Miniprotein binders against q9h3h3. Designs and how they scored, part 220

Target 1, 235 residues: q9h3h3
Amino acid sequence: EDGFTAEHLAAEAMAADMDPWLVFDARTTPATELDAWLAKYPPSQVTRYGDPGSPNSEPVGWIAVYGQGYSPNSGDVQGLQAAWEALQTSGRPITPGTLRQLAITHHVLSGKWLMHLAPGFKLDHAWAGIARAVVEGQLQVAKVSPRAKEGGRQVICVYTDDFTDRLGVLEADSAIRAAGIKCLLTYKPDVYTYLGIYRANRWHLCPTLYESRFQLGGSARGSRVLDRANNVELT
Short names: E, the ipSAE of ESMFold2; O, the ipSAE of OpenDDE; V2, 0.75 times the mean of E and O plus 0.25 times the DockQ between their complexes.

## First folded at step 16 (miniprotein)

Design GM21 (at its last look DockQ between E and O 0.90; V2 from the best seeds 0.86)
Fold by OpenDDE base, look of step 17:
Structure GM21 (fold): chain B 235 residues (1-235), chain A 97 residues (1-97)
Amino acid sequence: as target 1 above (235 residues)
Amino acid sequence: DPEEKEELIEKLIELIRRALERARRLAEEGRVDEAKWLLIKARIIAYIYAEMTGDPELVREVMREAVEILREIAEKTGDPKAEEALKRAEEALKSVE
């Protein structure tokens, strides 16, 4: 990824967060309506800015599915940011362990599995599988980026409640694999996003904690998960 | 590419402006939680800017604007959540100034 790709993607994500979302909420909408909703709003056809002929006439930031157990709790992000600024001013060393402790202290524990896919049938199929897994209660919440004008890759984000719960992170990987997803997955805690920490930062912090690669005939989970911080295989 | 970097920096500044303007409108409507979230987003974008440029001043500027917006909300709504958020924002600003 050449140059400022990570920062550019971050800026686009922040812009998308400010625009309206297309949401299927399983807490208020019957599961039987999911297929019709997926057919109405396929991610490869929903456009970021509501282009003529798209399913959406207005800008859409994200397409999302909320499961029955979904509760929006972001923790104390304001406190986290204040503590981060104070830490920078203090001149104390900043490590991945420091960020983990900040996240725990302020209860900002959410994280996400990320996958990047080209627009088209494969993306829409992948999204449909994830959406079903969310509605069926195997996953809590997921979102996908709409199609950009440039036709670049779209991202699917599958969230977990606690990035410090290794078993929960691995269970989400297994559910994603069970949904038929075979591409590379990376796991990123939201604490890094809330603090503006991306690739090539001055502290040399890696925002990717885990990497999952699909493996045929391997473990019962069908994936090989690498702990990037320790360079250890977990499965 | 220096041109690409400059374009991205301009985009970040524009996104901050947009977030703050929307937060002000939400504040006028008494939508405290939504306004707070946009202020958090503006702060994130300012962190990205600071990392790219080495200049933390935009972070402080966003923090000052956040205090003003939260003060307006607190005065208009009397919401204890807004008052708490304001107090925390003032304390955070004082710590970096």
Scores: ipSAE 0.853, ipTM 0.938, lowest interface PAE 0.5, mean pLDDT 93
Fold by ESMFold2-Fast, scan of step 16:
Structure GM21 (fold): chain B 235 residues (1-235), chain A 97 residues (1-97)
Amino acid sequence: as target 1 above (235 residues)
Amino acid sequence: DPEEKEELIEKLIELIRRALERARRLAEEGRVDEAKWLLIKARIIAYIYAEMTGDPELVREVMREAVEILREIAEKTGDPKAEEALKRAEEALKSVE
């Protein structure tokens, strides 16, 4: 069954972006305070719109951890959107390569590894591992959704600075695996998010560039990473 | 599911209105970068709407609102960032109308 899962998740993410966030900011908060903060705000218990029985009485859009070196740079998104609109009227082909070039031209380079987990111990444990990796400097920044009013899976997003830097994207995957994460991961450049390209679209663009699967075996690699566009294994 | 699709469409329209209202309030306060970010968000939501419905009119409406809001900021503050954002928004709108 197809449904509108991707579009619904996108709409909820946009709504969440506009609500307050719970943030552990390692740029201003000592790393020694992280464990207490994680214990106070496990994502399986933090509710989207607040509940007297939960850690939060007020709405929470996202729970985030900022690394000590975190310096947000979204690039020129206004220029990207204008160029996208011009491209659509130009008659020129719209391909993954064209979007990549628009992203580079406008410095809209960030992207993220995504994982979806059911509320519970496994989610909270995964988030704690990711948060520690961010504070220790193995990852740059991450966020996790609160528990939805309707229930359902929660999402952890782990950001990288440059989706065109394959080494950096793969290093983030390795750090996620080193943190104990074993679920499926998918990687999406933010350029697709800023252009509203989520699922099947008229241009047949796949917004997911990479897919990572856990591989048990005592290997230092810890995962198999696939280039989705070219159907080529990278690791 | 037609009902699920219609509910989602209404949610997207609501989010656009919320983003534009907040952008106008921030504009009135001279908070240029925050207003610009909300205008970017409104346009993203309009793109999703256009793909779901096949109707690009809401994208054009959001672009017109962005020009109006940025013009008010630029006139009130004289901020070069607002003036540059306005110029870019006007050029983008002209290309689709």
Scores: ipSAE 0.817, ipTM 0.918, lowest interface PAE 0.6, mean pLDDT 88
Fold by ESMFold2, look of step 17:
Structure GM21 (fold): chain B 235 residues (1-235), chain A 97 residues (1-97)
Amino acid sequence: as target 1 above (235 residues)
Amino acid sequence: DPEEKEELIEKLIELIRRALERARRLAEEGRVDEAKWLLIKARIIAYIYAEMTGDPELVREVMREAVEILREIAEKTGDPKAEEALKRAEEALKSVE
């Protein structure tokens, strides 16, 4: 709602995508090595640009964990972007429904749960829990930003392979909560990311499809998930 | 804040330049999939720019550069994936020019 904050974060994420990543790849690395790797590269201590006193000597864009079953399939993003240009010139209204159909048509179905945490123990603990859930197979792939020079909040992204599969998205939310995560989670389909659509956009689209709030109530629910597009509770 | 907006715009333009330069180097090495993803990323950054400024011209410029880079890859490698990506990029560019 303010001063291009989302655009600044998006620009930083795009820059980070182009720098080297620190990756624990369960497809090629034994799970028994995960704890040592996490201790060596806590996201609150891994620096964006490789300060001399940090665990990394060179820039790091992202710290990531790939699960044993991770099989990347981004779909036809080139076709998606081409169709997006055509849609914008067509005069047809641009709505959440048209974005959903565009994503389905081009098989760009992945999405992610996002959480933002300040540097420190809480962030490192949350990341460690997520990373373990990925290696154990409850989640497929996740990444976390390194520490920036100014310290600001860092982001953990937990991916799912099909935002139209509501059950799968909710199962990922449950796995995140089972890892002890209590902060607010927001879910963004990757189609919005690939089209550069953030909160303050000209089409008034809401890129956040779901919002998950930790629920501590007597019913022992792990979270309360709200469908932002339809303003209905899913749990 | 106009100063913050201008600084962010300059950052976006610089990021596009970095992405396209790296895509060109990958093209010279025949690395089709990696170059293609850099071009996709450059397009995303251009979309952010266009939304901030209301000006779509940078998106078109990135599309033109992508065609040039994909042509180079297709000629260098003969890879059917690069040839298909080139054809699709050319069609997309013609649809907005």
Scores: ipSAE 0.834, ipTM 0.930, lowest interface PAE 0.6, mean pLDDT 89
ESMFold2 (binder alone), look of step 17: mean pLDDT 81; pTM 0.764

Design GM22 (at its last look DockQ between E and O 0.86; V2 from the best seeds 0.84)
Fold by OpenDDE base, look of step 17:
Structure GM22 (fold): chain B 235 residues (1-235), chain A 97 residues (1-97)
Amino acid sequence: as target 1 above (235 residues)
Amino acid sequence: DPEEKEELIEKLIELIRRALERARRLAEEGRVDEAKWLLIKARIIAYIYAEMTGDPELVREVMREAVEILREIAEKTGDPKAEEALKLAEESLKSVE
């Protein structure tokens, strides 16, 4: 990512968060309806602003699937932001450890695996695999960005409840790989998002904690996961 | 690219405005949780702005508006959650003034 790409993507994500979502909720909708829903709203065809001929006539921010165990508990994000402001005012050093502690203190522990895919069959297929994994209980919640006018890459986000639970993060990676996804994955805690911390920041914080690369014939997980903070392979 | 930066900054400002306006409408409707989330999002956008420009003033402005909106909700609804959110917002604002 060069220039302001990260900030641009962040702005687009924030804009999308304010628009209506297309949601399949497995808690209230039978799993047997998933295939029809996926066919009705393929991510490559759902448009961000409801373009003529798209499945949606109105703007759509995200397409999402909620699993049976999904709970929209984001923790105390307002308290997190308040503590962040106080920390900045204090002039104390800010480290990844500081952010981890803030996240723990305020119970803002969610994170997500991210993958970027070009619009088309591969994206729709990947999304269908993820959606099935969510409905089947292998994953808790996922979302995908709709197609932009510019035809740029779309992002799939697969969430985990706790970015400090390394095993849980790795299990989600395994489930994503089992769904047939072979692209690069990056894992980002939501705490960085809530504090507006992206790739280029004055504190030199890296919001990417893990990187997963697909490996043919490798370990039982089918991926190589790198801890970016410690530069250590976990698999 | 300076032009790209300027366009993005303008977009951020517009998104903040939109978030705050929607939060105010939600406040009028007594939709506390939804209003609170939009205020959080407005603050995130303001953080991005501050990082890009080096100017924290927009963060403070968003925080001031958040206090006003949360006060309106608290007065209208009497919801303990709104009162708690207001208190926290006021304390947070004081910490940066």
Scores: ipSAE 0.848, ipTM 0.935, lowest interface PAE 0.5, mean pLDDT 93
Fold by ESMFold2-Fast, scan of step 16:
Structure GM22 (fold): chain B 235 residues (1-235), chain A 97 residues (1-97)
Amino acid sequence: as target 1 above (235 residues)
Amino acid sequence: DPEEKEELIEKLIELIRRALERARRLAEEGRVDEAKWLLIKARIIAYIYAEMTGDPELVREVMREAVEILREIAEKTGDPKAEEALKLAEESLKSVE
């Protein structure tokens, strides 16, 4: 049910961002150490607030893997927020197109593929596949949430550097599928996150730009990708 | 669920308080980029609050706090990054008040 679920998830993500992260950084750590790190910190067993019986005794916000070529670039988020406030008072329509223009103007281009999985073997296997793809250079960076005290699904986020580069977004989807992931994926530009736009908003904006479903059929393999904003099939 | 909504609102207010307190501490340590990111996060949370309540005042309150924190950093350190961030925060606040 949608009774403020998106806002609750957003609040949890913001809290997690402010707590320590467990990071495998391929820029400074040999790739040969990845499998041992994955075995030590499976996301289904790492607890959000720490527990002596888990791999961590202290709180963990996120478990992340940085690729060898990863160079963080969030753009001018402060300028984006200022322009957003000016846009709201300008009388100009607030549409996906105007948000895209603000994002481009302020170089706030990153986005992410999201997948939600129940704690257990399938989550740990999916994360291991994603982490290996990051370390091997097929993906740039990814993170996964730890296990919450109340339980529930965990989220894997796989980032791309430019949501306006449709081919790059589709290439990331392909790499995720090649890693063995078969669940539903949704793609969200970070511009929506930085402006606090979630499912329930007064502008009726959908922050999900793309949706990917695993499918085998005829000559097509892998995934079917839908442009949610324009309701157009891309693959 | 009205009870669920009120509990979430209280959680958002607490997260803003936590982010602003950490921003002030990091600012005192001269950690400008990290303080700036916590101020950005506080504003995101305030945007979510404004959408849920229809009340934009908390966004303005967070903007005023950000100007104060960034001004203290800029005045104490003379850091060009802090001065640039302060200028943007002041322009943002002027556009809404």
Scores: ipSAE 0.809, ipTM 0.914, lowest interface PAE 0.7, mean pLDDT 88
Fold by ESMFold2, look of step 17:
Structure GM22 (fold): chain B 235 residues (1-235), chain A 97 residues (1-97)
Amino acid sequence: as target 1 above (235 residues)
Amino acid sequence: DPEEKEELIEKLIELIRRALERARRLAEEGRVDEAKWLLIKARIIAYIYAEMTGDPELVREVMREAVEILREIAEKTGDPKAEEALKLAEESLKSVE
């Protein structure tokens, strides 16, 4: 839309984080109730601010599903931010390796696969497939944005525990593809989110670590995954 | 483009204000972990602002208010987590002032 697309999306995500969420929590809710819940709250119909005719009467920031084995662990985010400030004033160079070590030191290791889809049946179908994969244990936690603007794209985030665990990240990609998802996926470690680092930043850091493109044939996992840091294909 | 930038700046400032006000209410209620999370989010938003504008002052303003709020929580609750969070916030602020 403009030169500040990443910043606008980040601001919307932060606002959404502070509003109520609609959550299906498999740790406390039987899996047999999932399909009814998905039918009640399709992301193409759940509205950001509770518009007339919506399933929700109040604002919704995110629609989320927590798997049976989901164990929240954000790590030492305050310590991460403090170390970041100290690093910036030290005069030492800031590189992708610096960010990786900062994340490891403070145990801020989570990351997410992202996909952007227009509102409608394709979005609802994709979300349903992801939600089922989470409840069935192939994925741990996912969220999807509600409809905020007619015709605007919505985002599905699928989280993984450790961006340094390449096999785990690729396994999540495979589970997403097995759910029938064919669009472009990008993978972003949460360390960049917690430090407010977006695509155009003064350190030339790249918040996107991996890209996944659907590919019939040529890959047993159904996708071609590019490591953006090294510009090499992993699959 | 310049008008879109100004609108986004105003949105970021408002989001910070809301996060800090809510963190202060939670501090008054002694709700340590919830207040800390709101302060983390306010700082993230301030980082976005600083990168977009080239001006780090809002980050420092958020850090100063976080120290004040964390001090209130630590004094009210005596919770070691709040005391450690306050210590980290004070050290972080000193590193940029």
Scores: ipSAE 0.820, ipTM 0.925, lowest interface PAE 0.7, mean pLDDT 89
ESMFold2 (binder alone), look of step 17: mean pLDDT 80; pTM 0.751

Design GM23
Fold by ESMFold2-Fast, scan of step 16:
Structure GM23 (fold): chain B 235 residues (1-235), chain A 97 residues (1-97)
Amino acid sequence: as target 1 above (235 residues)
Amino acid sequence: DPEEKEELIEKLIELIRRALERARRLAEEGRVDEAKWLLIKARIIAYIYAEMTGDPELVREVMREAVEILREIAEKTGDPKAEEALKLAEEKLKSVE
């Protein structure tokens, strides 16, 4: 909640990206091997820094599943950073719309749905559902954090390739719900990460673009999605 | 807790050094986009460090190292994007000197 906590989480995220990943890559591995891989590496048991008693003896930053069509494209992040600094010195208002335009201009379009769950059966079950959806082609790519702190929540990230493609973002939400996920989801464009926009930023920007809430018993879609930037319900 | 704050500061410095070292290795392999992403991450963490400590020197050190890594990428790959990134990084470093 305060700056110290946010900074600690940012440092941990960077460390995780740099450490080795456990990857099921559907581009090179038969889908029939997924269930065995999931049983070998349940995220509630994989430890962040390794333990001879866990599935891993060495550090693991992320556990990931790549879909058959996965093709990473981070865009022109260097050009985005230069334009961001120019914008900050220009006196022009910094808004979600301005950031969206910078992201489009520099092709920095990817984003992700985030969900936070406590370690245990529910996390492992949710991850297995997401992983199967990725391998079956309903989602493109996903990752889940290993267990780092006793009692701390772990995060599942489900990526889409273009945060400006509203239909694609909503289709990913629908696929997540179809996999049995019922918790709160928030969507964050990667451009915010590259520009260092965190909670309580000085421009008062909401760090997430969309929010999805599960609805029991009434919605054909299974969820209610809110556009946080424009304060508009999409479903 | 002052001790926890000092531990976090040491962790940030170590993460920056690891990111720069990995970026240099990726540059040697011709993996331009991955190297550039690590340089951006190192810079983001350096800004967090500067906000926590009030010391901007590490940001300048990261920028100097990034220029060197981008120069190596441009020399080995001849990639126009790497050459443009190098020019922009050099101009930026000069402006904060």
Scores: ipSAE 0.110, ipTM 0.528, lowest interface PAE 5.1, mean pLDDT 82

Design GM24
Fold by ESMFold2-Fast, scan of step 16:
Structure GM24 (fold): chain B 235 residues (1-235), chain A 97 residues (1-97)
Amino acid sequence: as target 1 above (235 residues)
Amino acid sequence: DPEEKEELIEKLIELIRRALERARRLAEEGRVDEAKWLLIKARIIAYIYAEMTGDPELVREVMREAVEILREIAEKTGDPKAEEALKLAEERLKSVE
């Protein structure tokens, strides 16, 4: 807020989206090439702004894997933006329900499971598992942030087509767990990202819909999923 | 922290410049949807800048540049999506001028 945290997060996210991406596209690249690509571009070593000592000399915004069936559909983002501007001018309350309605009206339905990990072997191993699940068709698309200059945690994003499709969101969680991921996961609709709404925003909106925690001892589901808005367990 | 604020403002201006430059290049390549998305990003960043500084001029500048880029692609391609985006961009610019 006063420290401009939301503004910094928005600027950083937009810059990353605009910089070049390293992409393994399973629609045009044989699956047999994935292991070599993962070895060439481990996310713990790929640097955000390039470095002679890293795999990249030039800036990299994201490292991504596209599945064979990946067909990007961001919906009517332009219409969403116009409606958002009108909402802010109208004086009407800005609430999660209002944003959900704008997202549905403009078909901006995609969302993502997020996991934050420190740079290192565990991050690279988790990313490799997710990337293989994408190439094998269990997940549709995923990306991971490069290493920041200051060495903070990195994020893996695993996308689903429709945040209102609870079963689809839960199935993605199951696939992530089946890939060996045990860390905390949070799920966020892309509508918040397209509107520049991040944590610590001025509207005090929580962009997180679901939270997934690994179950120690392993249940059949492998995780407990919580609906953050209603504090309801979905397992 | 005033120094942190000033650095962030400079970063926002640079992001707008890069977004507009890339949008124009993408539009020249006929990549209309990608160009439109970058124009939306430039506008969002300009709004953040305006809120931080109290200066709305950069928003108007971004809107004028967006109209120019969209007009160019609409004239070159006849793409209905570009023509609709141009119409909407012109209406937005009129509302702030």
Scores: ipSAE 0.322, ipTM 0.672, lowest interface PAE 2.9, mean pLDDT 84

Design GM25
Fold by ESMFold2-Fast, scan of step 16:
Structure GM25 (fold): chain B 235 residues (1-235), chain A 97 residues (1-97)
Amino acid sequence: as target 1 above (235 residues)
Amino acid sequence: DPEEKEELIEKLIELIRRALERARRLAEEGRVDEAKWLLIKARIIAYIYAEMTGDPELVREVMREAVEILREIAEKTGDPKAEEALKLAEEVLKSVE
């Protein structure tokens, strides 16, 4: 009924990656410049394809903040894709477990916490909190989508190095919560992105591994984290 | 919805062309890892195209172009990263033939 939702999401993601990014790179830029950069490029105001009334006149694919220690490592994605083709041809079940094994074999381990927020003050405030956590070293890297012409929710992505390192994934969740974020978070391994697994995929896989909900009082981490695949609480 | 499907197919083809062109330019600039990433993304889009149309030929075409780009850069620069990327791309091309 959504028609080609997964295909549209893949096409949009590719187009965004190919267009220019606005980047605050803490590896080369003093942390003292962050607040001015955030004020210049609030994600609720930065437009996807440029507009004279916005901070940008040219297209922007993503707005990103790189931490001081950020070092990208995508692993062997080519080998992963070849193994994925072989797996599909083999007729073996396509499950989170088989994808996890492919990711480990090919060292494609990164993943991300996702949050979706409507354009406005709450989005800009959430992004500023995440960006400060990245620059201060509590998180490694993050990006946020610009505002689309039609409106609709924007996404903040907060990356971790290894989706199989459950403690590291939970530590990132805790840092997001400490930054003042209270909305629903979902966690997606990058292996799903490289294999084209999005919402409404052919394999009927849940597109995310974890879900985090803000919890007032009693929670050691400020949130309740659920393993979506196994339906087990982790906190 | 045939019109929606046709529009999406044209968008996928255009994205692949843009990705291959940018990958070649990035590779010429010595930005091999970024070029490699775009070639990988072009292949993902080509697989989506194959699923929608039942025609896997675009996947093979994208992989042949990727091998050509990486081979040219490896020959011109001797960059070890380009040589390893070429080896991996050749293995992938063999798997989709």
Scores: ipSAE 0.217, ipTM 0.584, lowest interface PAE 3.8, mean pLDDT 82

Design GM26
Fold by ESMFold2-Fast, scan of step 16:
Structure GM26 (fold): chain B 235 residues (1-235), chain A 97 residues (1-97)
Amino acid sequence: as target 1 above (235 residues)
Amino acid sequence: DPEEKEELIEKLIELIRRALERARRLAEEGRVDEAKWLLIKARIIAYIYAEMTGDPELVREVMREAVEILREIAEKTGDPKAEEALKLAEELLKSVE
């Protein structure tokens, strides 16, 4: 992933955040209604800006499922951004460790597993599996991008509360694998997103903290997870 | 590619304008938390712009607009969160200027 692709995708994600979302909220909606909702809004058919031939006539930014126990906590993002600007002017080294310290200090701890899939049955099946895991309580919250272009990839984001909680991050990976997902997964702490840090950054930071690869032949977990920052295998 | 970069820059500027306009509207409606999040998003987009162009001036412009919007929210609502957010935004703008 080279050039300005990451920045372009980031801009699209910010635009999507500001448009209406299609949400299944398990805190207020019975789990028995999920299958009908998934059938009504398959992500391969929901269009980003609306189309008479799609399930939606109006723009949709994201399709999301909130778990029964989901309680959003973004932390103090404004304080994080303030500390980031101070860090840049201080002359101190900017490393994964210093960003981790800022994130902890300001309680900006959430992060997400990302997977990119082409539009089609495989995407819709993957999303359905993730959505069911969220409603059943194995995952907390997830969202998937709508279809913006014929042949363009869509992204599924599966969130965890605390990127410093390795056990929690690994358990989310296990739940994703148990849902039948076999593609590459990468994990990005939201702190990088809030600071506008993507792959082509001046500090040469790797915005992905973890990487998960499906393991053919069956490990107990179904995957191998790598800590990208320390180049250490966690499973 | 200069053409590709120019197109993305135009998109980032348009997104900032949209976020600031919506934040101002929400602030006028007393929807403080939503307005604050749009200001945070505007700053994220400005950071991406600064990295791409090497020009920090748009970040300063966004910070000035955020200060004005937060000041209006704080004066209208008396929300301690808005007052604290305003204080942080003013301190940041002062350090950059």
Scores: ipSAE 0.599, ipTM 0.798, lowest interface PAE 1.6, mean pLDDT 86

